# Ledger of designs, part 1: VH-VL binders against Protection of telomeres protein 1c (POT1C)

All scores and structures are predictions.

Target 1, 144 residues: Protection of telomeres protein 1c (POT1C), of Arabidopsis thaliana (Mouse-ear cress) (a9jty4)
Amino acid sequence: MAKKRDSPKLIKIKDAIKLINQEVSLIGIVLEQREPKQCRNNDWICTLRIIDDTYPSPGLTVNVYSRTLEQLPQIKNHDDMILFTRIKMQTFDSGKRVNAACSRWVSSFALFEGEDLILHADEDTSAVFVWDGTDAPPASILAK
Unless a header shows other numbers, all headers, positions and changes below count from the first letter of the chain; antibody chains aren't numbered by Kabat.
F, E and O are the ipSAE of ESMFold2-Fast, ESMFold2 and OpenDDE, as the mean of both directions, binder to target and target to binder. V2 is 0.75 times the mean of E and O plus 0.25 times the DockQ between their complexes.
[cut] marks letters that were taken out.
Atom coordinates printed by the task and the answers are left out, and those that the model quotes come from them; centres of patches stay.

## First folded at step 16 (VH-VL)

Design Q1
Fold by ESMFold2, look of step 16:
Structure Q1 (fold): chain C 144 residues (1-144), chain A 125 residues (1-125), chain B 108 residues (1-108)
Amino acid sequence: as target 1 above (144 residues)
Amino acid sequence: QLQLQESGPGLVKPSETLSLTCTVSGGSISSSSYYWGWIRQPPGKGLEWIGEIYTSGSTYYNPSLKSRVTISVDTSKNQFSLKLSSVTAADTAVYYCARETTYDEWSGDYYFDYWGQGTLVTVSS
Amino acid sequence: SYVLTQPPSVSVAPGQTARITCGGNNIGYKSVHWYQQPPGQAPVVVVYYDEDRPSGIPERFSGSNSGNTATLTISRVEAGDEAVYYCQVWDSSSDHYVFGGGTKLTVL
């Protein structure tokens, strides 16, 4: 069967928080990971707070769900980067607060570990480039 | 502003059924984001969760009370109710109704953000 | 069923820090909610999801949860903080909420 080919374009957090009930893709620096919790349905959740250059404070809360504890993002270092694909923007507290949900069914994440990695995002093509801070050309990771 | 108010008899005889109603004002019980719960507190003692109901009619009950408790919703009156059968003196308590909210429904992690004032129900002859 | 253990009382002087503990096996994997009940009043949530504060709760109230212990911390305690404090979790093995026994905070 043919692969699903379409995804939301890469967007900045400041714009994403306005796209309630929509799926977005975005990249951010992980400032905080809260301890994982077990849900009523026996899934696991961890709660991340992420930032980008457009939304450095207070950051965006992203609730990441998985079937097992081991499948949650394993944040090893401060300033690790995470790419989310097709996460759902939502509100709670009668529309006064915004967070996002990374479901295990339609969403995904990619974790970029290492303090010396530099990311360059091309907003026009939704491409992400990664390099280690040397003079070498960036290594590309395409956003989908 | 959202308000919850308990109502019902303050005195119930042993072996009879305790019946309470919670009236919701300043908000709708038909809102899909909330559970509606009952909590009690015997005089001088701690809080005990009785149970909760979702607007669709789904319920959870405290296992220690489950055989005697029924919680129901009447959306046309913006009310939900508690029935506790076969009461004894041990059921004497202040009864609270409360709204339950969450930061994400998938987590199933609810907490009580609005409480009624509480009503004392005494079980005695 | 799941057991939550709280000390029955805590006493602090005004301006000092109160710490109220809630013990439970692997409570760090559970979300802990904290309620303040002033004398003769209904409870009010002061911390939810371990460490988050509802709007209107002063930043003096904070929470933490790891391992087998959750803690409610009240800094710069005031006389108006005298109340009984309850922790609460969900017990998924029997599908119900469990409250701790309550901790009476006395401000000397």
Scores: ipSAE 0.566, ipTM 0.811, lowest interface PAE 1.8, mean pLDDT 86
Fold by ESMFold2, fold request of step 18:
Order: structure tokens, then sequence, then C-alpha cells
Structure Q1 (fold): chain C 144 residues (1-144), chain A 125 residues (1-125), chain B 108 residues (1-108)
């Protein structure tokens, strides 16, 4: 029997920041990407700040983890968008601050470039592909 | 509000054991979110990390001191302790206890967000 | 073990900007934390994770880290900023925290 994978239910960042210790899926515009760092356990991290129409300031910090440096998101443009699936909302600084973690085990991400978005698909058993809302089909990968 | 306070003898004879205790108030050392560390500073010199302990009793030590260092935790007293054996004049320093925190536990990237006031320990005959 | 290099001292007039460097091989791949130690006092973290500030630290304190150099920048320096500043990283090759030698900031 053919299996149809459910699309993630996207929520807005303003609602996500209230869902502490829960997994959420959301899409945002990437405003910042920090330099990648090697974690103490030899994983890699990069930290992104993303916004949407409901939370344009200060934005949501998302820590993205990978096994290798090359698997981290490769943000090319100021207007790039990123779709996160099943990232964990969390607090730090004694509950005063909120960020999110994109785990390499249960979470995933997909990058979209500006207008006429191009889907980047990562190989992952939990990966989900979504349209940007246009009638156009997904275009070719733009990675160089 | 979290507070850390070092206590112990200010004078230790060469070859003996330096022993200090850090008392934590306004927070719990049983929290899974934090490590608890010792740092020292010889007079007029820089900071040197000694080691850290997690609430489970797991410890990590500076390799240069590892053979002489024991850090322990007493959760019932909300305290953790440092023992440094076989001391010499080179071990004269201000000793700080500190809490280690992170912005995301998965990173393993910790920094020292609360420090005790420090206690001077002098090693002399 | 991993070596962090800081200048021994920096002098800045009030209202100017102080820049304190912390050098290390590929330090841009490490998270750098910065501590302020006023005379006779315990250190206080002023920047963590290269550029983030704990609550209560003024925005005059900022940090950057790329390549082989991390920098703590203190804008509009005040007399109360006079202290020794230390950078710190994790040394994964020997599994311990390493501090730089410290930089004494003198406010002229």
Amino acid sequence: as target 1 above (144 residues)
Amino acid sequence: QLQLQESGPGLVKPSETLSLTCTVSGGSISSSSYYWGWIRQPPGKGLEWIGEIYTSGSTYYNPSLKSRVTISVDTSKNQFSLKLSSVTAADTAVYYCARETTYDEWSGDYYFDYWGQGTLVTVSS
Amino acid sequence: SYVLTQPPSVSVAPGQTARITCGGNNIGYKSVHWYQQPPGQAPVVVVYYDEDRPSGIPERFSGSNSGNTATLTISRVEAGDEAVYYCQVWDSSSDHYVFGGGTKLTVL
C-alpha cells in the first residue's frame, strides 16, 4: 500500500516561543548565521537568527547541529528562508531566554533562496519536502 | 539569588593537602543543567582551571594537575569540595569556585557565570 | 596544549574604544568566552559564545571571533572598565579549559 508522508504543520514564531520543551515546525527568513563551531563531542553547530511576520524582532535563535561541517546550512543570501521540522523549543539563563535546537537525529531543515525558491533536500528518514506556496514545481538544486 | 562561597584554611604546609569547600545557596547543585568548577590564580598571575564536577559525581580535571586533584560533591549540604595533594609554593593562589552554564547543553560549551569571592591559600613552612 | 595569546596591556582614554585580542590557531572554530576581573575581585563573564552578553552587561561590551583572532570590544570606555580581561576556550586535544594570560585595560 502506498504510504503518503504527512506535511508538517507549520506554526508562527510568536506561537512557537510559548511552546517550551515541545517540538515545532516553522519557516523563517534567516537574518544571521554565526561562524560554525566544533562542539565538545566533535559534532558541529551553527547558530541562526530567524524571523517571520509575527516575530520580526528580536528574532528566534536556532542552534543547528550536524555530524560534519559540510552538513550545516549554507546560507547564501540575506533573504534566504529555512524550513525547520521538529525543532525543540527550550529556555536557558534560568528560564529567562528562549532558543531552539535542530537536532541531527529527530529534526531536519530545508533551505530556500529568495524569490522563486529552490528546495534543498537533505537525505534523512524524517525529511519532508514542501512547496513555497507558488504553482511552480521545485527547481534544480542551486548548490555550486 | 545564587551565591557561591569558598571556605577552608588559608595556610597549608608544603607536601600537605589543600582542602576547600564551596557552599552554594540560592540554587541547587543537584541540577542537571550545571557543572561546578574550581579555578585558581597565583598572585599577580592569570587564571588556571583546576577541574569540574557534575551532580552525578563525574569529574574532569586539568591534565597538569590531575594526579593531585580530587573534586567531590555533597548534595545533602549543597556543597562541593577541592582537595589538592602534595602542595608546593607553586600552589599558592587565590582559589575560586564557580558555576558552569551553557546556552544549549547539546553543544557541551560551558562558561563560568557565577563565581565565589575567592580565598587566598598560601603554601609555606 | 592549546595556546591563547593576549597582549599584556591596553591603554585607552575615557570615551574611546578598547579592543582586546585573543589569538589562537583556528580560534574561529572555538567558542570564546570573556571575563572581566576588577582589582581584588572575582572575574565576571562579560561575553560568552563569542558575542553574547549575560543579563546586566551593557551593550558597550561586544565580541567577535574569526580565523585566528577573537576580539573583545568595549566602546565608550569608562573608568569603571579598568580591569584585567581574560579570554577562555575549551581545548579538545587535552580536555580542559584554557584561559589567556590576561590583558590589563588602563583607562587614562
Scores: ipSAE 0.591, ipTM 0.807, lowest interface PAE 1.6, mean pLDDT 86
Fold by OpenDDE, look of step 16:
Structure Q1 (fold): chain C 144 residues (1-144), chain A 125 residues (1-125), chain B 108 residues (1-108)
Amino acid sequence: as target 1 above (144 residues)
Amino acid sequence: QLQLQESGPGLVKPSETLSLTCTVSGGSISSSSYYWGWIRQPPGKGLEWIGEIYTSGSTYYNPSLKSRVTISVDTSKNQFSLKLSSVTAADTAVYYCARETTYDEWSGDYYFDYWGQGTLVTVSS
Amino acid sequence: SYVLTQPPSVSVAPGQTARITCGGNNIGYKSVHWYQQPPGQAPVVVVYYDEDRPSGIPERFSGSNSGNTATLTISRVEAGDEAVYYCQVWDSSSDHYVFGGGTKLTVL
């Protein structure tokens, strides 16, 4: 019986940054993607800066780790959105700054292309609705 | 504020063992987020990494010094130490202890964000 | 062994921009950190992970890294910027922190 992984409750970035050392799920617009780097442990890292309406500046830095380059997020457009599941909120710069880690073991991500209006789903369902600007009803996006 | 301070003899004879201690204050050495390292600088020369230790006791050493270097940690004293055996004049340097921090624990990539003031150790007969 | 190559010295007039390079094989795939060492003082990190600045470091300090060259850029150079600057990386092949030879920045 595939344990129905309870859809993680999505939180806003402004709230996520208050949850140091906790795992959170959130969605954001990608503003910046740094070139992939090889880590000390031979993994690869991709650093993203993401924003939402609650935290438009400076944005949240999320470090995405993978075993291979191909497994890193492939951001194509500046308006791409990314859903993170179970990323760990952390501090760096001697505790003065906050970032997050998307680990290959615990976390996951999903990419969405285009400027889709994120409609906050009802607090109860933790569902993210993506609106493409058309008269079509918003599509529900579930965290993988 | 975190502070690191090197201590030990400023003079060591050739073939003897150089021993230094770094005392950490304003923070705990037991934090799992940091490595603790030693870097040296010969007079008028550049920086050379000696080695590092994690709270768990895991160590990494400069390959060129590995056979002579021992780094240890004493969490009860909030200190970590360097021993360099069989010293020669080439080991004369300012020795720095430093804390290594990272972007996050997953990368394993660290930089030295806090340094001691350094202590000069002269190897001379 | 992995080697980082820096120019021994760079000279700039006040108000100008200094660029200090750090060359290394495929250094663009590595995280480069930069340290400032004033005369008679311990080093201080001024740029980490290629381009990030610690709190308290002026925005005048910036970094880039691509291909075989990392660069520390110091804009609007001041007399107080006179120091030796070191780049540093981790070499995974030898489990070794490697420093560049250092670049002495002279403010004319």
Scores: ipSAE 0.807, ipTM 0.894, lowest interface PAE 0.5, mean pLDDT 91
Fold by ESMFold2, fold request of step 18:
Structure Q1 (fold): chain C 144 residues (1-144), chain A 125 residues (1-125), chain B 108 residues (1-108)
Amino acid sequence: as target 1 above (144 residues)
Amino acid sequence: QLQLQESGPGLVKPSETLSLTCTVSGGSISSSSYYWGWIRQPPGKGLEWIGEIYTSGSTYYNPSLKSRVTISVDTSKNQFSLKLSSVTAADTAVYYCARETTYDEWSGDYYFDYWGQGTLVTVSS
Amino acid sequence: SYVLTQPPSVSVAPGQTARITCGGNNIGYKSVHWYQQPPGQAPVVVVYYDEDRPSGIPERFSGSNSGNTATLTISRVEAGDEAVYYCQVWDSSSDHYVFGGGTKLTVL
C-alpha cells in the first residue's frame, strides 16, 4: 500500500459536505445524471447526483466540466460507481445549498460499471475497497 | 428580504431618453455572485430582456436594442440604472429590474430570482 | 437570434395536469428556466436549470428538457396557478437572454 504516491485521500460524503471550499476525494453510486449542457463559455457540464452509505439522501450533486461533450462521464447503468479526485466542495443559494465541482484542471474521475464493481466497506476504519471486475485483486483505497 | 424598486419618469417624449433607476435594499449590488438586469414588457405582450451588468461594469445587451441602451451601476448608492435613447411609441412598456443568480458560477448559467414590481413608462407627446 | 416557441394558451380543469412546452433547436443542450407571471404581477421563477425548484415552489411544479422540447408540468392544478408562463434560455451566439412568447394557463 503506497502512502505518498497516487493515493487519493478518500472521505465519506457526510464529511465532505462540511469541508466547504476544500478539495476532497470520494466515491459514490451514481443515482442521477442530467443531460449535458453547454456552458456560457462553451465548456460542457454534466450534473450527477451521487450517494454513499453515510449519505443516501438527498445525495451530493457534482458538476463535472470538460472541454468537449465526449469527455464527460458516460454513465451507462443505474448502479455505476464513480471515484472523484480533488473535487471542490462549494455552496450556492446564499450558503443554503452544497454541491461540488469536478474541474477540468485539477480534478479527475474514474467510472466503474456496476456489474464489474465489487465494493467492500471496512466497518472499523471506514475504508473503502473497490474491485473493477478484472482478474486483478481488489485495490485498497484509504478512506480519510 | 432583498427588495428591488424601479424609479423614474412615467412619461417620456418621442426621440428623448428613457432613464430608470433600480434601488436595491436588503442586499449588496457589489456582490460578485450576481448580475443585475433590466427586462421590459409592452402592454399585452411578452417579456423582452434588455441587458445586464456585473459589479465589474461588464455588460451584455440585447442586440436589438444595443445601439440605444446603456446600463450602469452606482455602488455608493446601491443602485443600477437604464438609459434608452431615441425612444418611440414602441418603447412603451412596463420596465422591470431583476437580480440574476446561478447554481454554479462556472456554468455561467443565470436566472432571475428577484424582480422589482415594475414601472410603466409611456412614450407619448 | 435563438427562437423559443410556446403555445399561446393551455386550458385545464382543476386537479388535472398542465403541460406547457417550449420548443427550440437543440434546446436539450441549453438550460431552461421557467417563470410564472400572475395577472398584474411581476414574474416569479418556478423552475430553473430544466428541473430544479426554488425554495417555496410546490413539488407540483416540475420540468423536463430533451431534444428540441422543454416542458413545464404542473400537476394537481389549482385556480391560483392561472398565469402566463415563460421559458428562458441564454443564446450564446448573440450573448443575450431569450424568452418564449408566453403561454396563458387557464384553469376551468
Scores: ipSAE 0.582, ipTM 0.808, lowest interface PAE 1.5, mean pLDDT 86
Fold by OpenDDE, fold request of step 18:
Structure Q1 (fold): chain C 144 residues (1-144), chain A 125 residues (1-125), chain B 108 residues (1-108)
Amino acid sequence: as target 1 above (144 residues)
Amino acid sequence: QLQLQESGPGLVKPSETLSLTCTVSGGSISSSSYYWGWIRQPPGKGLEWIGEIYTSGSTYYNPSLKSRVTISVDTSKNQFSLKLSSVTAADTAVYYCARETTYDEWSGDYYFDYWGQGTLVTVSS
Amino acid sequence: SYVLTQPPSVSVAPGQTARITCGGNNIGYKSVHWYQQPPGQAPVVVVYYDEDRPSGIPERFSGSNSGNTATLTISRVEAGDEAVYYCQVWDSSSDHYVFGGGTKLTVL
C-alpha cells in the first residue's frame, strides 16, 4: 500500500521562519534571484528571495539546488510565484539569520508566471490550483 | 561569544616541526556545522590557507603544503592543532586559527567568520 | 592553480566611495568572500557570498560578482576603513581556499 504521501500543509513565511531544522512547504512571490553558482559537489545553486503578505520584508532566502543549470528555477517576471515543497528551514550568520534549502533529493519547486491566482484547495487535498482568471476550471499544480 | 586563541612556540629551528594549538571558547568544536581552519600570513604578505578539519576528523590541506601538514582535533579539550614538518625560513609567518561557517551546508561554500589573534612563528637557527 | 588578482592599493578621500576589485577566471560562478584586515589585527569578514553583509557590518559595505570580476564597494569611506582587504574563493579543481593578494585601502 503506497503510503499516501501526506500532502504537505502550506504555511506562511512568518510561521516558517520559526520552524528551524524542519521541512516546510510554502508559496512566495519572487523578489530577487541571484546568478547561479557552482557548488563543491558540482551541483548548481540558485538563491531566491521570496515574500508573502505575512513577511514582506526582508523576505526569505531560499537556496535551490540542482544537478544542472536547466533544472534551476527560471524566473522571468518580478511577480512570479514559486511553490516550495519540503524545504528545510535553517540558520546562518551564527544563528542570527534564517534561510531555507531546497535540495534536489528532498524538496521540490513549482513556478507560476504572471498574476495567476493560486487557489488553495480544501484542507483535505492540500492541492494547489492555478487559475488564470478565465472560465476555465483551475488547474491542479503538483510540485515537481 | 566564540573566541579562538593560538598557542605554541614562537621560534622553531629549520627542519623541525612547527606545532600550534587553537583553543576554542564560548562554543563547541563538536558542532557539525563548522570546519576549523588554519591560515598563515608571512610578514608583509597576504593570506595563505593551510588546511581545515571537520569534527568527524576529515581534513583538507593546501596542496602545496599537504605533504608537511597535519591538522587534528581534540574534542575533549575543545582544541584543534596544526603540525607543519620540515620547516624553513619560508614558513615564518603569523599563524591564525579560524572557524569556517556556511550560508548553507548543501552548498559546501564556507567562509571564515571567527579568527584568532594570530601568533608569530619565526623559523630561525 | 586558480589565481585571484587584486590591485595592490586604492586611495580614497573621506566621504567618497572606494571600489576594490578581485579578478578570477569565471569568478562569477564562485562565491566570493571579503575580509578586512586592519594593521596588526586579524581579518574580519565584511561581505560573504558576493553581496551579503554579516550582522554588525555597516551598510556602507556592499559587494557584487559577475563574469570575471568581483567588487567590494565601501561607500562614505571613513578613516577607520583604512585596512588591507582580501577576497577569497574555493577552488574545486585543487580543493583549497584561495585568497587574493590583498588591496591596501588608504584614506587620504
Scores: ipSAE 0.800, ipTM 0.902, lowest interface PAE 0.6, mean pLDDT 92

Design Q1
Fold by OpenDDE, fold request of step 18:
Structure Q1 (fold): chain C 144 residues (1-144), chain A 125 residues (1-125), chain B 108 residues (1-108)
Amino acid sequence: as target 1 above (144 residues)
Amino acid sequence: QLQLQESGPGLVKPSETLSLTCTVSGGSISSSSYYWGWIRQPPGKGLEWIGEIYTSGSTYYNPSLKSRVTISVDTSKNQFSLKLSSVTAADTAVYYCARETTYDEWSGDYYFDYWGQGTLVTVSS
Amino acid sequence: SYVLTQPPSVSVAPGQTARITCGGNNIGYKSVHWYQQPPGQAPVVVVYYDEDRPSGIPERFSGSNSGNTATLTISRVEAGDEAVYYCQVWDSSSDHYVFGGGTKLTVL
């Protein structure tokens, strides 16, 4: 089932992997980022592995696609968090393994530095408000 | 389990057309997830990609062979075929058909995950 | 045309680690796939997308890719690993699958 883009219901990775061929939204901690690669169609791909409290290492592989290298996720820290919206859960390796695709046409992502908490997702602006646990006001980030 | 099997004449005369068919079993060629390719290997030499075909009929060919190669698909028979025209001794090789798969449809980056056993085609007078 | 360069042969003693290189201009930006071809048999993919291992392939097989060189690593080499290994990429400039020349791995 397709998730609403404006107000995606976040699910845990352990549940996402059960929803093959469906679009899901989820948040994870970036465990690994592979070097960007160029695709046959000249797009760029960045492969991430993400984890959450329900899905430990090695994590879920998410392929992020972009038209340009600069539009790929720029992971700065190993504990960065990433919000995926409407990524497609898939199988590969003859159906034996699960991954997800963040396509530039359907999906989006938002990157958060460190162990930030998502306080609010603005349904109107698609902005995600991030809180770093301090007394400072939360910052808003738009999904890319 | 998916299986690929090459079939066709093992001997072709120079200047004639090499024709091979790959029969796929245990899976459907009409799946949109795969390309179907031909690779050849001259005796004692390396692998050379010949070309590929998508279920829609879209093809890509090795530039060095493009003018002589035709790949087609017959979904009703669950087969795809190779034609190589104007053959010479240099076209003597083991010919493999193979399935190409990928992480997902967006990457377009495929690898060959299933291969036929290969069939030797000798070009000789 | 895009060219992949492999050493023609690599020899290793049983239990040791074999490393087979595949050189190509900016190959680090390409996805590299590796195939094992035992004598008289069809190739089998042993590593795809640089470092991922297909189901059923032993953990002894691993891969890396950066800069101008991709590497297939086979740890704890066994006699059964003796084969010719090929790297493969897609060349977008010519819409062409390119194979390396192959590396014969001999287990001493």
Scores: ipSAE 0.828, ipTM 0.912, lowest interface PAE 0.5, mean pLDDT 92

Design Q2
Fold by ESMFold2, look of step 16:
Structure Q2 (fold): chain C 144 residues (1-144), chain A 125 residues (1-125), chain B 108 residues (1-108)
Amino acid sequence: as target 1 above (144 residues)
Amino acid sequence: QLQLQESGPGLVKPSETLSLTCTVSGGSISSSSYYWGWIRQPPGKGLEWIGEIYTSGSTYYNPSLKSRVTISVDTSKNQFSLKLSSVTAADTAVYYCARETTYDEWSHDYYFDYWGQGTLVTVSS
Amino acid sequence: SYVLTQPPSVSVAPGQTARITCGGNNIGYKSVHWYQQPPGQAPVVVVYYDEDRPSGIPERFSGSNSGNTATLTISRVEAGDEAVYYCQVWDSSSDHYVFGGGTKLTVL
């Protein structure tokens, strides 16, 4: 018998943008990736713009940080999907703009590449399933 | 509206200390979101970053000037200051104070979103 | 220390497009900020983080950064754009900000 630590709540982007200074978990489709940059402290950043069905425009900017360039998400296709865990919602420009930070200490991401891949969450967002569009049954990759 | 204003002597003799103050109005220097910096521009020439200070007193200086520069903050007066010791004619410039902001604190990537009008300091005997 | 190279001047007719370059070794891995300094005035940031605009900067100001060259592009140039433009990066090897030498934009 094993007891698991509580999983972070998975929410939609439309709700996430209201949760300033809170950590959230969400899934999005990557519409844009900016070139990676080296930060002043020699960490690496890449900036993504993601959407979901509740927030298709303008999208949410997510800044993803890592210690090395190779650890950044390797986005290859328009419409690749990404799952973020414990990213922090923020404002900047005197509260006029919202983005999110995926830090290398408390956050994580999982990138889902390729064609025919379908991510499926149950109605209460307590689990996420991967289904490749075949007759094969889905597999869970996240639980509430 | 946030404003920055430089003040101090416009004429300094060689070997003395250049001392300038930047007064911040329409905002607080005690905000944890910003750095406060000094930049100079010799007449007809380009911009040179001198250094910056965080509200807690942490400073960062241009290596070429580090032995002669001190930046400090006075939160009670909403001011920060520049001292540059042992000046020569090469230190004649327009001196700007500026606020540094970022689009994400994790980036450590700051840019200067508000500048003072600048004050000319001439080093001459 | 890190070196940024800008052309000393660029001239364009009103309504045309100006392109101001900022060269540096692997500058595509650095965040580039651009400042406009009109004659006799303090600088104003017009582009930060390569391509983003502060509030109040018109869309005709844009930026790009790849490889060894960052570029500030000003579309539909107006007389009011006449200024010196500076690029800026952080130099991690010496832990300080570096400005380019500046490019004077002349609107003919």
Scores: ipSAE 0.555, ipTM 0.809, lowest interface PAE 1.8, mean pLDDT 85
Fold by OpenDDE, look of step 17:
Structure Q2 (fold): chain C 144 residues (1-144), chain A 125 residues (1-125), chain B 108 residues (1-108)
Amino acid sequence: as target 1 above (144 residues)
Amino acid sequence: QLQLQESGPGLVKPSETLSLTCTVSGGSISSSSYYWGWIRQPPGKGLEWIGEIYTSGSTYYNPSLKSRVTISVDTSKNQFSLKLSSVTAADTAVYYCARETTYDEWSHDYYFDYWGQGTLVTVSS
Amino acid sequence: SYVLTQPPSVSVAPGQTARITCGGNNIGYKSVHWYQQPPGQAPVVVVYYDEDRPSGIPERFSGSNSGNTATLTISRVEAGDEAVYYCQVWDSSSDHYVFGGGTKLTVL
């Protein structure tokens, strides 16, 4: 049975960086994607830098973890948008810097590429997000 | 600041067991964020990873040394140790203890950010 | 076993740029870390996760990694940069840390 989770509120990046060790939902424009890497435990990771109107360049770094390379976000354009749900805000560099982690267990993402939507659901929630083309946050649909 | 210091005999006879201890100061070995490892370097040669231990006691060993290597941790003394059995002249090296850390706790990839000064262990009759 | 290949030596004049390569199969999918080892001293990390730099390490040190080759670049080389440099990765197939053979950087 899927663990019952509270629905996270979508917040701006400037506010998210103040919520260390908390789970947040964010939407941002992808500024940069690092090459995927394979972790020690054989999981895969890619690093994204995202921005919004409240947090411009250089933006927030988000580490995305997945079981397979194919499950990682595939950014094709510099103006792609990505929705993160339940990513964990954290610190690094001895607490001097802030980033976020999108885990394959807790977090999800939706990538908006032009008119296309790419969805990623974690193993626990199987949540699907639908974007209706408006400025409103995408609606979540529970997948069976 | 975190400091690591190797200690043990500088001379070991063939077929005996090499035993080294790394004393950690300026930080706790019980931290869940770190692995603690051993690396060696034969004179005039490159670096070779021996193994590592996590606070929980989980270990990883170099496959070529696995049968002879034991790494342990003593949190009460803030130390971790290396035992290498059945040594030969090929085990003559400078032995380093080191701490491993990652970019973040979920990366599952680490590098050696702190090193001891190393201690020379010579295997000779 | 996974193998990292480094040139045994690189020579450069002061003020010039040194490039040290580390070759490995699909090394671009691995995180590469670089260590500097001055004569008679312990190694110190100078670049980690391909291109990140620790505090205290000069900006002259940079790294890149793609395909089958990682590269440590040292710009405006100084006499103090003379050392042996090692690349290092984790091999997940064997749960093994692998070091390159090391590259001796000589400042002419």
Scores: ipSAE 0.621, ipTM 0.840, lowest interface PAE 0.7, mean pLDDT 90

